# VH-VL binders against f1miw6: the designs that were tried, part 2

Target 1, 251 residues: f1miw6
Amino acid sequence: MPHFAKPLLRNIITRNLFNSIKKKQCLQYLQTLRTLQYDGFTTVYFGETDIPESLVTGEDFSDGYYMPTPTWCVVHAGGSQGWVPWKYRMFLRDELCIKQEDNLFFEFCDVVKKAYGKCAIVVKERRRQDATRPKEGKETEAQAHVPSVVNLTSVTCCPEVAKSYGHKLLTLPSPYNYLNPLDSAWSSLKWFIINNRKEFCLQSVDGVYSYQYILFSDLISKGIERINLSKWRTITTKVRRWENYYLGKLS

## First folded at step 7 (VH-VL)

Design d5
Fold by ESMFold2 at other seeds, look of step 11:
Structure d5 (fold): chain C 251 residues (1-251), chain A 123 residues (1-123), chain B 111 residues (1-111)
Amino acid sequence: as target 1 above (251 residues)
Amino acid sequence: EVQLVESGGGLVKPGGSLRLSCAASGYTFTDYYMHWVRQAPGKGLEWVGEIDPSGGSTNYNEKFKSRFTISLDNSKNTLYLQMGSLRAEDTAVYYCARDTYEDSGDYYGMDVWGQGTTVTVSS
Amino acid sequence: DIVMTQSPDSLAVSLGERATISCKASQSVLYSNKNYMNWYQQKPGQPPKLLIYAASTRESGIPARFSGSGSGTDFTLTISSLEPEDFATYYCQQYYSYPLTFGQGTKLEIK
C-alpha cells in the first residue's frame, strides 16, 4: 500500500515538528519573562474577549429567521497588581476596532509606564498564519453565535511603541492556555454575566415595549469590578504554578 | 458547621463511568477553591484537580484530565467529579476538600475535608 | 512533577519522646522568601488534617508540640513530646508547582 503509508508518515512528521517549535517558543517565553521579572519589570497581561449580545440577553429575538447577534469586544489588562488603572474599552466587532488601533496601544503604554514604570507586556499569540489549524481550548457552548463576517483584532500591539516607553512586548504561544491569567478573568466575567443578567434589567409597565431589558454596559462594568485585586493575585499565583510546571517539563 | 459530604461511590466495572458529588454547607461556597484528592488502598494521597466556584476555571493533574471532569452547581453548593473509562487503578477513596488563603489571596492549604467516598473498579 | 520524598517510611517512637520526619523536594519550592510546603496528619479511617503551612506556620488549633522547619528542598516536621493521638501517618505536600504533590507518607508508630 504505497500511497497510504506516505500520508500517515507526513502527518506524524508535521505534528512532531509543530510540537517541537511550540515547545521551544514556550520555554523561550518563560525564560524571557523570568529574566524581565528579575530585572524589575512589572508583568502586565493585555488582551481581549468577545461577548455576544445573546450571552447578555439570554435569548434570540428572531422572527422565524436566524439572525446573528452583534458581538462586543472587551479590551483590558491586568496582573498581580489588579486591573491596570486604565478605562477598559468595549467595541462592536469590526466598526470601531480599526479606528482605535494606533491610539489605543500608544495610550496603554503611557498609562502603564506612569502607573508601574517599565513593564513586560504579555499578549496572546495571534493565529493568522495558523488559520487552517483548529482552535484549541474552547469549551463553552457560546460559539454558535459568531457572525460569518470576517472579524479583525481590536488592537495592534507594536513592539517598537512598547520599547519607546521602556517596556518589553512578549508573545504567549497559543497552545499554552494555562499561562494566561486573562483567560481565567474572562471566564469569571462570562460566568458573572450568565448568572446575573436577569437582575440587570429594566421592566416595561405599559406592555407596548419589550417586557424585559438589560443595562448591558452596567452588567459588564459590574462583572469587571467583581474581579478584584485578591482574585487577580489568586489567578496569577495559579498561573505561576503552571509556569513552574512547564519550566520543569520543557527544560 | 463547615461540612463537606461526598457521595456517589460504589462498585463499577472497568470501562464504566461514575459521578461523585460533594455537598458543601456552612460557608460561602463561591469564596473558596475546591479540590478532589484520592487515596488508593494502602497508598498515599494523589491530587486530582481543583475548581474555582466563582468562575468555573479548573486546574487538573494532567494524569487525569482526559478521563475526569470537575464541575459544580452553585445553586446547590455541590461539587462534582465525573469519572469515565475507569480502570482498576482508579480504585480509591475520593475526598473533596476546601482550599483556604491568606490576606494576599494566596491559597495555601486544604483546611476542610469530607470523609470520602469509596470507588471500587472491579470485574 | 515535583517529587516529595519522605524519610523514613515508618518510625517507631515512645510516648513523651521527640519524633522527626524528613521531606525532600526534587526541586526548590522557595519563591519570594516563602516555602510552598504543607504538612498533613491522617489517622486511620479519617481524612487528612492540615497541620503546618508555608513550611513552618501552624494551622489554627494545632498544638505547639508540632513544628515545621527547613527551606528550599529539605524540610522537617518535629513533634516535641509524643501523645497517644499523634500516632498517625504524616504527609508533606508542595503547592509551588502543578500538579500539587504529596510525599509517600511516614507512619508514626508506638515503639
Scores: ipSAE 0.700, ipTM 0.885, lowest interface PAE 1.2, mean pLDDT 81
Fold by ESMFold2, look of step 7:
Structure d5 (fold): chain C 251 residues (1-251), chain A 123 residues (1-123), chain B 111 residues (1-111)
Amino acid sequence: as target 1 above (251 residues)
Amino acid sequence: EVQLVESGGGLVKPGGSLRLSCAASGYTFTDYYMHWVRQAPGKGLEWVGEIDPSGGSTNYNEKFKSRFTISLDNSKNTLYLQMGSLRAEDTAVYYCARDTYEDSGDYYGMDVWGQGTTVTVSS
Amino acid sequence: DIVMTQSPDSLAVSLGERATISCKASQSVLYSNKNYMNWYQQKPGQPPKLLIYAASTRESGIPARFSGSGSGTDFTLTISSLEPEDFATYYCQQYYSYPLTFGQGTKLEIK
C-alpha cells in the first residue's frame, strides 16, 4: 500500500494519546489506593516472577532463536506486613506444562482475609502495548471484549472473587514500574540466587561422572526468607515516595 | 571504621563520559542503601539517586536517569556512577553516602559521607 | 519536585547566642503523624553531616544545643548557645517524596 503519511508524525500523535491515557490511569489508581488505605484496607501486592533454570545453573544459551530453556514461575504476595502467610507457588513453564490454576485466587483471597481483614489487592497490568498494532478487522473487536479480570500468566484474578471476600482488586498500570514493590523483592531474590547457587548443589555418587543437583526449592525458600519484614517495610516506604511524586506530577 | 572513598573524578569535555567509584569499608555493604549526591561550585546539594546493594534496585532523580547509571560490585564493596553525555552544568563535587534506617525499616538520612570527587566539564 | 526554601540566606550571630534557621516546604511533608524532614550541617571543604531527622529527632552524637521543630510545611532549626564549631552552612532536606530535595542553604557566620 502507498505511504502518504509522515510516519514520524503519526507515531508522535499516537504516543501522546497513549501516554495521556496511562497518566490518567495511574492517577486514578493512586487516588483509589489512598482512599482504600484511609478506609482501613490493607495493601497487598500479588504477583509473579520467572526464574529460568539457566539463572540457577549459570549456563549461557546465547545465539539460539528457540532455545529449550526451562523456566520456573514463582507466585507470591507481600506488603508492609511482609510476605503474606500463604505458601508461595512454583510452576514449571515449558510448552507442555503451561497451566492457570483457576481456584488459586479464591484460596489467596481467603488467606489474606483471615490474616489482615479487608485488603486492597494490587496486581500489575501485563504489558501488551508494544506489540505490532493489530490488523483492522474481526480480531481487534475480540481483543476489545476481553473480560475485565486481571491475569497473571499463571493465575486468573477476578474482581468478583475479591469482592466476595470483602477485598478490592486494583490494577497497577504497566509503565509505572517504580510503584510495584514486588519488582524490588524479585530483584533481591534473583540476586540471592546468582550469589548462592553454588552453595546449594548436591553431588551424586552414582555413575562415572560426578553429578551436581541444585536444591531449587531450598534455594528459593532461603531467598524468599531473606526478604524479611524490615526489607518489605523499606521497599513499600520507598514506593510511597514514588506515589507522592506521581500524585504531585499528575494531579 | 566506616569509610567511603570516592575516586574517578577529573576533567572531561562536553559530551564525554566518566565513571566514578566509591569504595566502602568497615560495615556490611549489603545492609544499607547507598546514594550519590552532587554539589556544584558555590551551590547547594542535589540528589542524584540511590541503590540497594542487596538486590540492585535503583531510584533516580528523573533529571539524571537518561544519562547516569548507578551500579555496584558487591565482591569489591564498590558503588559506581556511570555518567554519559556530560554537560558544563554537571561540573560538581560528587559524594557517595550511606543511608541509615530505624529498626522499622524506614530509611531517613545519609549518616556517612565520602570526601567527594570533583568532576569538571569544560571546553 | 518539593521545593525547600530556607531563610535567611546568611546569619551572623555571636558566640554563646541563639541562632534560628527557617525552612519552608512547597508541600506538606507530613505522613502518618511523622514529618519527613532532615537538617544537615556542612563546613567548607567537608561533606554534609546529618544533624536531625524526622524534623525534631537528633542523630546519634549530636549535641543537645541543636533542636528542630515545626510540622507540615514550616520548620525551624535552633542552636541554643553557639560554639565555634557551629559556624557552617545548614541545609534542610525532605524525604517525603522523590526526588529527595535540599534547601538552598543558610550560612551561619560569627558576628
Scores: ipSAE 0.749, ipTM 0.906, lowest interface PAE 0.9, mean pLDDT 83
Fold by ESMFold2, look of step 8:
Structure d5 (fold): chain C 251 residues (1-251), chain A 123 residues (1-123), chain B 111 residues (1-111)
Amino acid sequence: as target 1 above (251 residues)
Amino acid sequence: EVQLVESGGGLVKPGGSLRLSCAASGYTFTDYYMHWVRQAPGKGLEWVGEIDPSGGSTNYNEKFKSRFTISLDNSKNTLYLQMGSLRAEDTAVYYCARDTYEDSGDYYGMDVWGQGTTVTVSS
Amino acid sequence: DIVMTQSPDSLAVSLGERATISCKASQSVLYSNKNYMNWYQQKPGQPPKLLIYAASTRESGIPARFSGSGSGTDFTLTISSLEPEDFATYYCQQYYSYPLTFGQGTKLEIK
């Protein structure tokens, strides 16, 4: 009879410890969030998603040759008040370029302070891989394609910057996807892209990268606009039902 | 007139699978969350889950999440329930239903229901 | 999960009389002064029909003889003067928390 018991027991013990830690983190997050909401903080979810250009084009070239397409990182924020009145950002993301815009979170904190006052800014838990990567400085270059977009892959969210504006920065534990309304907003954006991309692709196939980027940005902008205030209120209300579930289940 | 029509029910052996369909008509399909709700013979109602047709986001009763998948096809205004690893306890009438909302943006209740489709799981 | 418990399981009432059905939630479904609770009616061989949402607000097209009341954990559905079409099974349902849950049902029969 084979020795399956020892490896299985080790995996079970490790999984149980991980689950217990994440449950405690989730309860702490929810309790802190509810305390801040009771104290008059406006909840704002700040996050990013990846949109590969293949999602926009819908086409792979062939087995004979392959032209890699870039992946763009879209950064935005929202809550029960709708999208924050802040221009979303797009960053080029590839395996050779890891850059961050040091000013972006500062600008964001200033905008939400002016719009809502003190905020509970919720950011999804960062993976260990991202935390260990070195910070690379930006090189001087001309950025003629996208005036509001910088060539960065992620944004550093500094708790001390948030605190200096009277905000509180909260980390949402990674495995609790139902607790992030941005995930639903990103799904709606990607759905819009898939169902409307043909109109933009046919008009933009002329071999000039700048034209394709303009139409791509316009498609993204229109997708974001379709996620209106009513949709945001629906999404955040549904998340609250999950918050209530986890508060009851994990306590 | 708003209508929901379920189909795909039938007899299946334990461990088998079925795909239920719900065809929607008479309204803008992408404006409303859609639900699956089931009712075992002579028993009460049990919520299975919901989906947003405009984005594909789902919320499941965790009891079913490992075995059931809710999906849709917007080009056909059709909601699906894929059921796998079926058990005798899954024997029920399965309803699709449209969720509705008030001016505040709160979705509150299922105002339109289909007539249901019957799933029987037995040897 | 929030358990919704109805009382009684069944009752028999004469036409023109009043019927009262109770529903108790295992925890409060009140948030920001709103009760997240619905009532449905189901006749044999038919799907459920939404009667009341937010504990006390009648859905469009529902007769005035149906009324809901209560708050927090304790709710009632009252039918002020029974008509022949009102003999059905009634379910309460909460939408405060996932999963959405229904009461076990109350069957209303002609005496």
Scores: ipSAE 0.725, ipTM 0.895, lowest interface PAE 1.0, mean pLDDT 82

Design d5
Fold by ESMFold2 at other seeds, look of step 8:
Structure d5 (fold): chain C 251 residues (1-251), chain A 123 residues (1-123), chain B 111 residues (1-111)
Amino acid sequence: as target 1 above (251 residues)
Amino acid sequence: EVQLVESGGGLVKPGGSLRLSCAASGYTFTDYYMHWVRQAPGKGLEWVGEIDPSGGSTNYNEKFKSRFTISLDNSKNTLYLQMGSLRAEDTAVYYCARDTYEDSGDYYGMDVWGQGTTVTVSS
Amino acid sequence: DIVMTQSPDSLAVSLGERATISCKASQSVLYSNKNYMNWYQQKPGQPPKLLIYAASTRESGIPARFSGSGSGTDFTLTISSLEPEDFATYYCQQYYSYPLTFGQGTKLEIK
């Protein structure tokens, strides 16, 4: 009883400290974002989503056999100005990827600088395997937020690269799902896929994976196009209401 | 003509469940956010949540998030509110409403409302 | 949550007279020079009806006798010359922050 009770209490206390740290990170993020917006930075949300092939093909898990299927990663960016005028990237997550992550972020920073000038580039914090266990003995609460390198699963986002273009890189804390308008954009893309995949599939054609891939790319491209400037302004305005909620609640 | 018609209200015991429906007609269902709003007898209005019919994204009043689920069926132009673990204080008229927007795309207010459906939670 | 407090709770006014209803937000609902505030009218047994959005902009089809004013935390709905159909309960509502919240209502009665 003593041994079991001690580890449980320590885990509860550790979870409470982690939640407190995340709340303060969120407040710092929101305050920094609002300051940058006031100072004339254009906000751009840079991120990724997973599209399993089963979403496109309509695979059914109710058969009792679940086999791993390839998952596509779509990387794009947008904000109240719409999608960034930058060709989205699509990676097969299971492939050996030779792509240069730093080169992609360099290219992205150059594109948004030319399109919008100085930007506040927001990237969602990557979920960690030990995200449920707070760091012990760290002084993170006593100091201003310390910049860190933020990584997507397929792209490295370096603060120094962003700074060299006059941008500011911000990290959105992972527990605050309502604060990323890309999540709503990705949901709209996935709903478009579900409701339109039938139109982009060719019936009764064997051995045409490349041909089906061409239609798959059209499906994704059309889904992204459907999320127009008006939709982006709606999504970012709805996120602002959540920002206001958290600023009030965490203060 | 734009119309919203709620149904599915009734008498339910505490701890029970109920699903409300809102049938929409006269407009393109996927172009507008939809809301649920409730009003307890003799009381004011309380926002429950909203959903984007074109993407399925939801925003809830955190008060209800653990017990209420907003969903939809685009093939039937129908909005749903699934209510679980009902309590006496959930007794109210439940309205569905369409959100509308300015030329800029900013949503600002509920311009079309249904007539409401009454939910009574009592022993 | 942003609390919207209306004053008075009830108001009795004669036909043809002016009615003024006040609404105070617990924090500012102003962002980028826009006030995120609505007014709704509700008659007994009926759903609410949107009157005013952005604090002062009349919704389409709303008579000119309805006007909204104010900024930040303090807002006013004015009905310049009351008509019989105007006797109802009026709600202010903010859309600056989630959750969307309504005032407690002001019942406008005939004197």
Scores: ipSAE 0.723, ipTM 0.897, lowest interface PAE 1.0, mean pLDDT 83

## First folded at step 8 (VH-VL)

Design e1
Fold by ESMFold2, look of step 10:
Structure e1 (fold): chain C 251 residues (1-251), chain A 123 residues (1-123), chain B 111 residues (1-111)
Amino acid sequence: as target 1 above (251 residues)
Amino acid sequence: EVQLVESGGGLVKPGGSLRLSCAASGYTFTDYYMHWVRQAPGKGLEWVGEIDPSGGNTNYNEKFKSRFTISLDNSKNTLYLQMGSLRAEDTAVYYCARDTYEDSGDYYGMDVWGQGTTVTVSS
Amino acid sequence: DIVMTQSPDSLAVSLGERATISCKASQSVLYSNKNYMNWYQQKPGQPPKLLIYAASTRESGIPARFSGSGSGTDFTLTISSLEPEDFATYYCQQYYSYPLTFGQGTKLEIK
């Protein structure tokens, strides 16, 4: 493979056509999800969120200064069974972001297989991958389905890896964020951080210096723990009401 | 004793804004979703939206989402409804209500309601 | 939106008689063998009061004379022997889908 870049292809598309494409994708996603659930697949939502250090330290944004702070990425998964029994991952993604190797998703698929059996693994569509796709002219039934590897910032999610464990990888179309219970879980984690971060700070004195040590790993672990099974079931129940809304609206 | 008390209703002109409050007491505020529901004079009930006090997550009736904002202050156990661009059809009694949940986390109804606060939108 | 249609709009019934109120959903509210449907009672000048959830389960403290039945799209609230405090407006409400929607109400009056 001698070149690592693909030419960007652009086409002018009306807002109505773009919305129609996304509606079809959402309806297909929901119908597939419900079929898999009926067939005994356990639904698992796999995703990530960013935790800027300013959220942890409580730095004030109101003075208008740009403050270069690192951002951490938390990767985890959950569903109506609670968080999967898989150690969440945390990556630094500031100016030294390094892509995680592909075996992380492989490991995840093995863990959820052992925990739940066959799973419908839902990942949020990465916005960049859905921006534009050229058409052959008029709308056609022969439109090629290119198998897409779903890339989170830190994880590559391959459908064939999921399939090798008996799972099905589903992509949630990007405009339909109400359908991702992880978004609610991440909001609850960030709420916990904001309201509890002071309890995870230590201060020490070394000579004339005062140091503040932040027990960041403990803060995140406790925040994850506080989003318990009951909270997860509530979140997924609320998402199901949105699923029913869209199924009625788009059908 | 669980109680919800709405306030902040009144007379406002079309295009105006108003913020309603709902003070909660007698339970752990962060354990329950909270709702706003309205009832126009002589009409039925209309769900406005809900919020999770333990994360700030909201679900709106899309009819209101562009003009109404649900928020809260956990230090005061208080729920808010900020209403903007008000119209005559927004005239109603506005109730806050607490969601009820079973042990599985399946929320099934609003078991505690406030007395309501009246909003009148008129020239 | 799921439209909840109640019948009748008004009902006049004598004390001690049976009252039956119907509610029809524009779409099924059944999921995983559970009906996502509530009944509320509202007296003049008061907020609504939850009576029945999951179509047929009485809320705590609700008298046994209130019963709910039905499945899918067709639901019934029955009050087996009317008491003076039962004269109110009754609303069905689905919680299957957003937005949560209520029926238009059925006013139960003393004959």
Scores: ipSAE 0.701, ipTM 0.885, lowest interface PAE 1.2, mean pLDDT 83
Fold by ESMFold2, look of step 9:
Structure e1 (fold): chain C 251 residues (1-251), chain A 123 residues (1-123), chain B 111 residues (1-111)
Amino acid sequence: as target 1 above (251 residues)
Amino acid sequence: EVQLVESGGGLVKPGGSLRLSCAASGYTFTDYYMHWVRQAPGKGLEWVGEIDPSGGNTNYNEKFKSRFTISLDNSKNTLYLQMGSLRAEDTAVYYCARDTYEDSGDYYGMDVWGQGTTVTVSS
Amino acid sequence: DIVMTQSPDSLAVSLGERATISCKASQSVLYSNKNYMNWYQQKPGQPPKLLIYAASTRESGIPARFSGSGSGTDFTLTISSLEPEDFATYYCQQYYSYPLTFGQGTKLEIK
């Protein structure tokens, strides 16, 4: 007889319940998205990616150096209309990132309202460890629950701010990565960085700070521009084929 | 003179693995999605998956995802299909194909195909 | 997966006559007034050749005798006057949803 049979069975039951909740959330997300699109909302995917400086410099910790490698966060948005006409933001992962969070979503909502009118703003749900195991004593219904605030790691996305501009904020469930075209855009940006970073190197004996600040900004700007309107339409069309797959599978 | 040439087919035992290659020429490799499509003897066509050479993004037929991997080498303008845990039902001609698009950027169909490479899985 | 079912499985037609091939999708492939459906031609020992995309639009270089029609779930390929080069197997294929799927094929033979 195994001593841990009860914990293994409990984990299996917990995983099955979590999967059922996520399937319901995905179906609700897709149905809401399609209704909003039919009602004339422009779909905009708002999100972030992390770019470690080592990806840009190509440096690694040879011979046992214990150097911190800072990580930059790039925040942008796009859809079938291309990148939104909103200057992307870059943050260093520290307290300055928290300070720059102020007004950012408010400004974003204003920009997309002026550019597209009413929008369905889609943000990706973070995959959290706590969400995989319900706490004891909490009573949960099968009904979906929309939080009061949806967070990226560097930006707070408030549904009431979106609503005040006539937008609708939607949360994309975390297990369904095929449904986020912004992930494909981020992959294309990182590919560009890896394959073009040598062309942006300064020729000096000690140019580390030049790598980190001057070349980084130029390299990122060119990588963003590489992902043009045609590329965005391709990416969103491919995501729609996955949407159709999941609508058929989950319904 | 757009050409796609597959290679790497052959006889393999069940449970074995095989890597197919597709050499592309006569066009800008990074401008077009690429597909793998297979056809069992006397049967119809079955889509395996696709890849974007400009960013490495892949979409698989979920039937194959656990056993097959699509990859590429842009320096050689070459598409690969890594096949593992092969079964008798994987016996087929494997085609690589180039997806085409209209001016709007909407990809719609496979306009250029290779001649195929034959994989036979037999004990 | 969207199942594409062709009818008939085989068809014998004389040169100069009309051939009609049907394709039914298990789900609608219509989105935003566009039908996401292709037709391919394949001869033995050769790869497929794209004929028609978006249900009715001929690919570059395809003769006018090939035409596609239909919408939603029901589609037809018509060859208005058969020529010797047209005897092949024909496949419909949807690109509305992943995975991309093909019909089982319709073999067009000389009567």
Scores: ipSAE 0.700, ipTM 0.889, lowest interface PAE 1.1, mean pLDDT 82
Fold by ESMFold2 at other seeds, look of step 10:
Structure e1 (fold): chain C 251 residues (1-251), chain A 123 residues (1-123), chain B 111 residues (1-111)
Amino acid sequence: as target 1 above (251 residues)
Amino acid sequence: EVQLVESGGGLVKPGGSLRLSCAASGYTFTDYYMHWVRQAPGKGLEWVGEIDPSGGNTNYNEKFKSRFTISLDNSKNTLYLQMGSLRAEDTAVYYCARDTYEDSGDYYGMDVWGQGTTVTVSS
Amino acid sequence: DIVMTQSPDSLAVSLGERATISCKASQSVLYSNKNYMNWYQQKPGQPPKLLIYAASTRESGIPARFSGSGSGTDFTLTISSLEPEDFATYYCQQYYSYPLTFGQGTKLEIK
């Protein structure tokens, strides 16, 4: 007699335990966020997106030989007040580890403190392998302290640095993408790139070899400028409708 | 002056697919969120979802997300609703609608509607 | 999902008289002193038409005989003196939370 049901049942049980943990984390996140907003904290969303070079150049690599394309990482922050008045960062990403600015989050916390006062800084959770399946050890109930840093791929976000400026660092659970207004902002940036990359290209006039030059910095800067205060307010208003949905569903 | 015209409705068997179109004219298409709303015969209004033509961002009624896809073509000022795995309960008039616009981003209703296109799902 | 329940399902009223339609939300739709709900009118063979937003603010071109009131969970649409063109179905709709939801409708008929 085959054991078809046993492997499927184990997968369902494991998936249900993971989903239950994530639902509790989301509800806790939303309740904490609303409390901080009521207490006068300005909400800022801090995050990153990947822009593959092929998106900017328009080149097609589907000819039978795979060549990895370089990918740029853009780091920025925003909220209902628009983009934070902080110069976004752009890093070249590859399959190897790269060194990042060690003091970037410290600088960010200082900038938002000067601009807005105390902030609720929201970062999207990086996916964790087996982080939600605790094992026996020194980790017991009532141990509220987590690792002292929360990492984006490109940036280390230390809760103690945020706290030293009077900020609160909040982690948005990864399955709940509708709760991150930066995802909508990144989609708008990528849409702008696709529709405007031709107008930011310089072509060679040499007549021997044609080049299509793309002004990466200017194109990205113009795309970010296009996402103005009105657009940010629309995005955050729609995220609030999702917050209300999940507060009702998960309570 | 502002006009929305739906098309693509018709009779389809259960399990079938259909793509509805909404042609927009008389305004700047990328300035306004667009919605799909349906109305079953003799029943009330049901929101299907919305899309931002300036960035492609969508929000769906989760009831439909697995079977329905909202998309657009800005070069044609056209909104689409791709419907798959159709059921008898999907029989309705389907409206496209333009959201109101306010420079502050505080939208508050659907001020322009098309005449609707009828989808009938019958064995 | 926020359920919007209208009362009555249908209403018969004479020309020139007052009509009152009720809408009750299953949760409050109030945030920062703003009520996130709208009223729509739909005549036979026509799409809906926006009448009132933010519970009480008339849309441009809507006659003053239409008024909205209420807060939180309980809302009312009032037509102070019915005209022939007012016989239609009326829907309330919330935009506080996704999904956007409509009431089941109230059909206003001539008595």
Scores: ipSAE 0.674, ipTM 0.875, lowest interface PAE 1.3, mean pLDDT 81

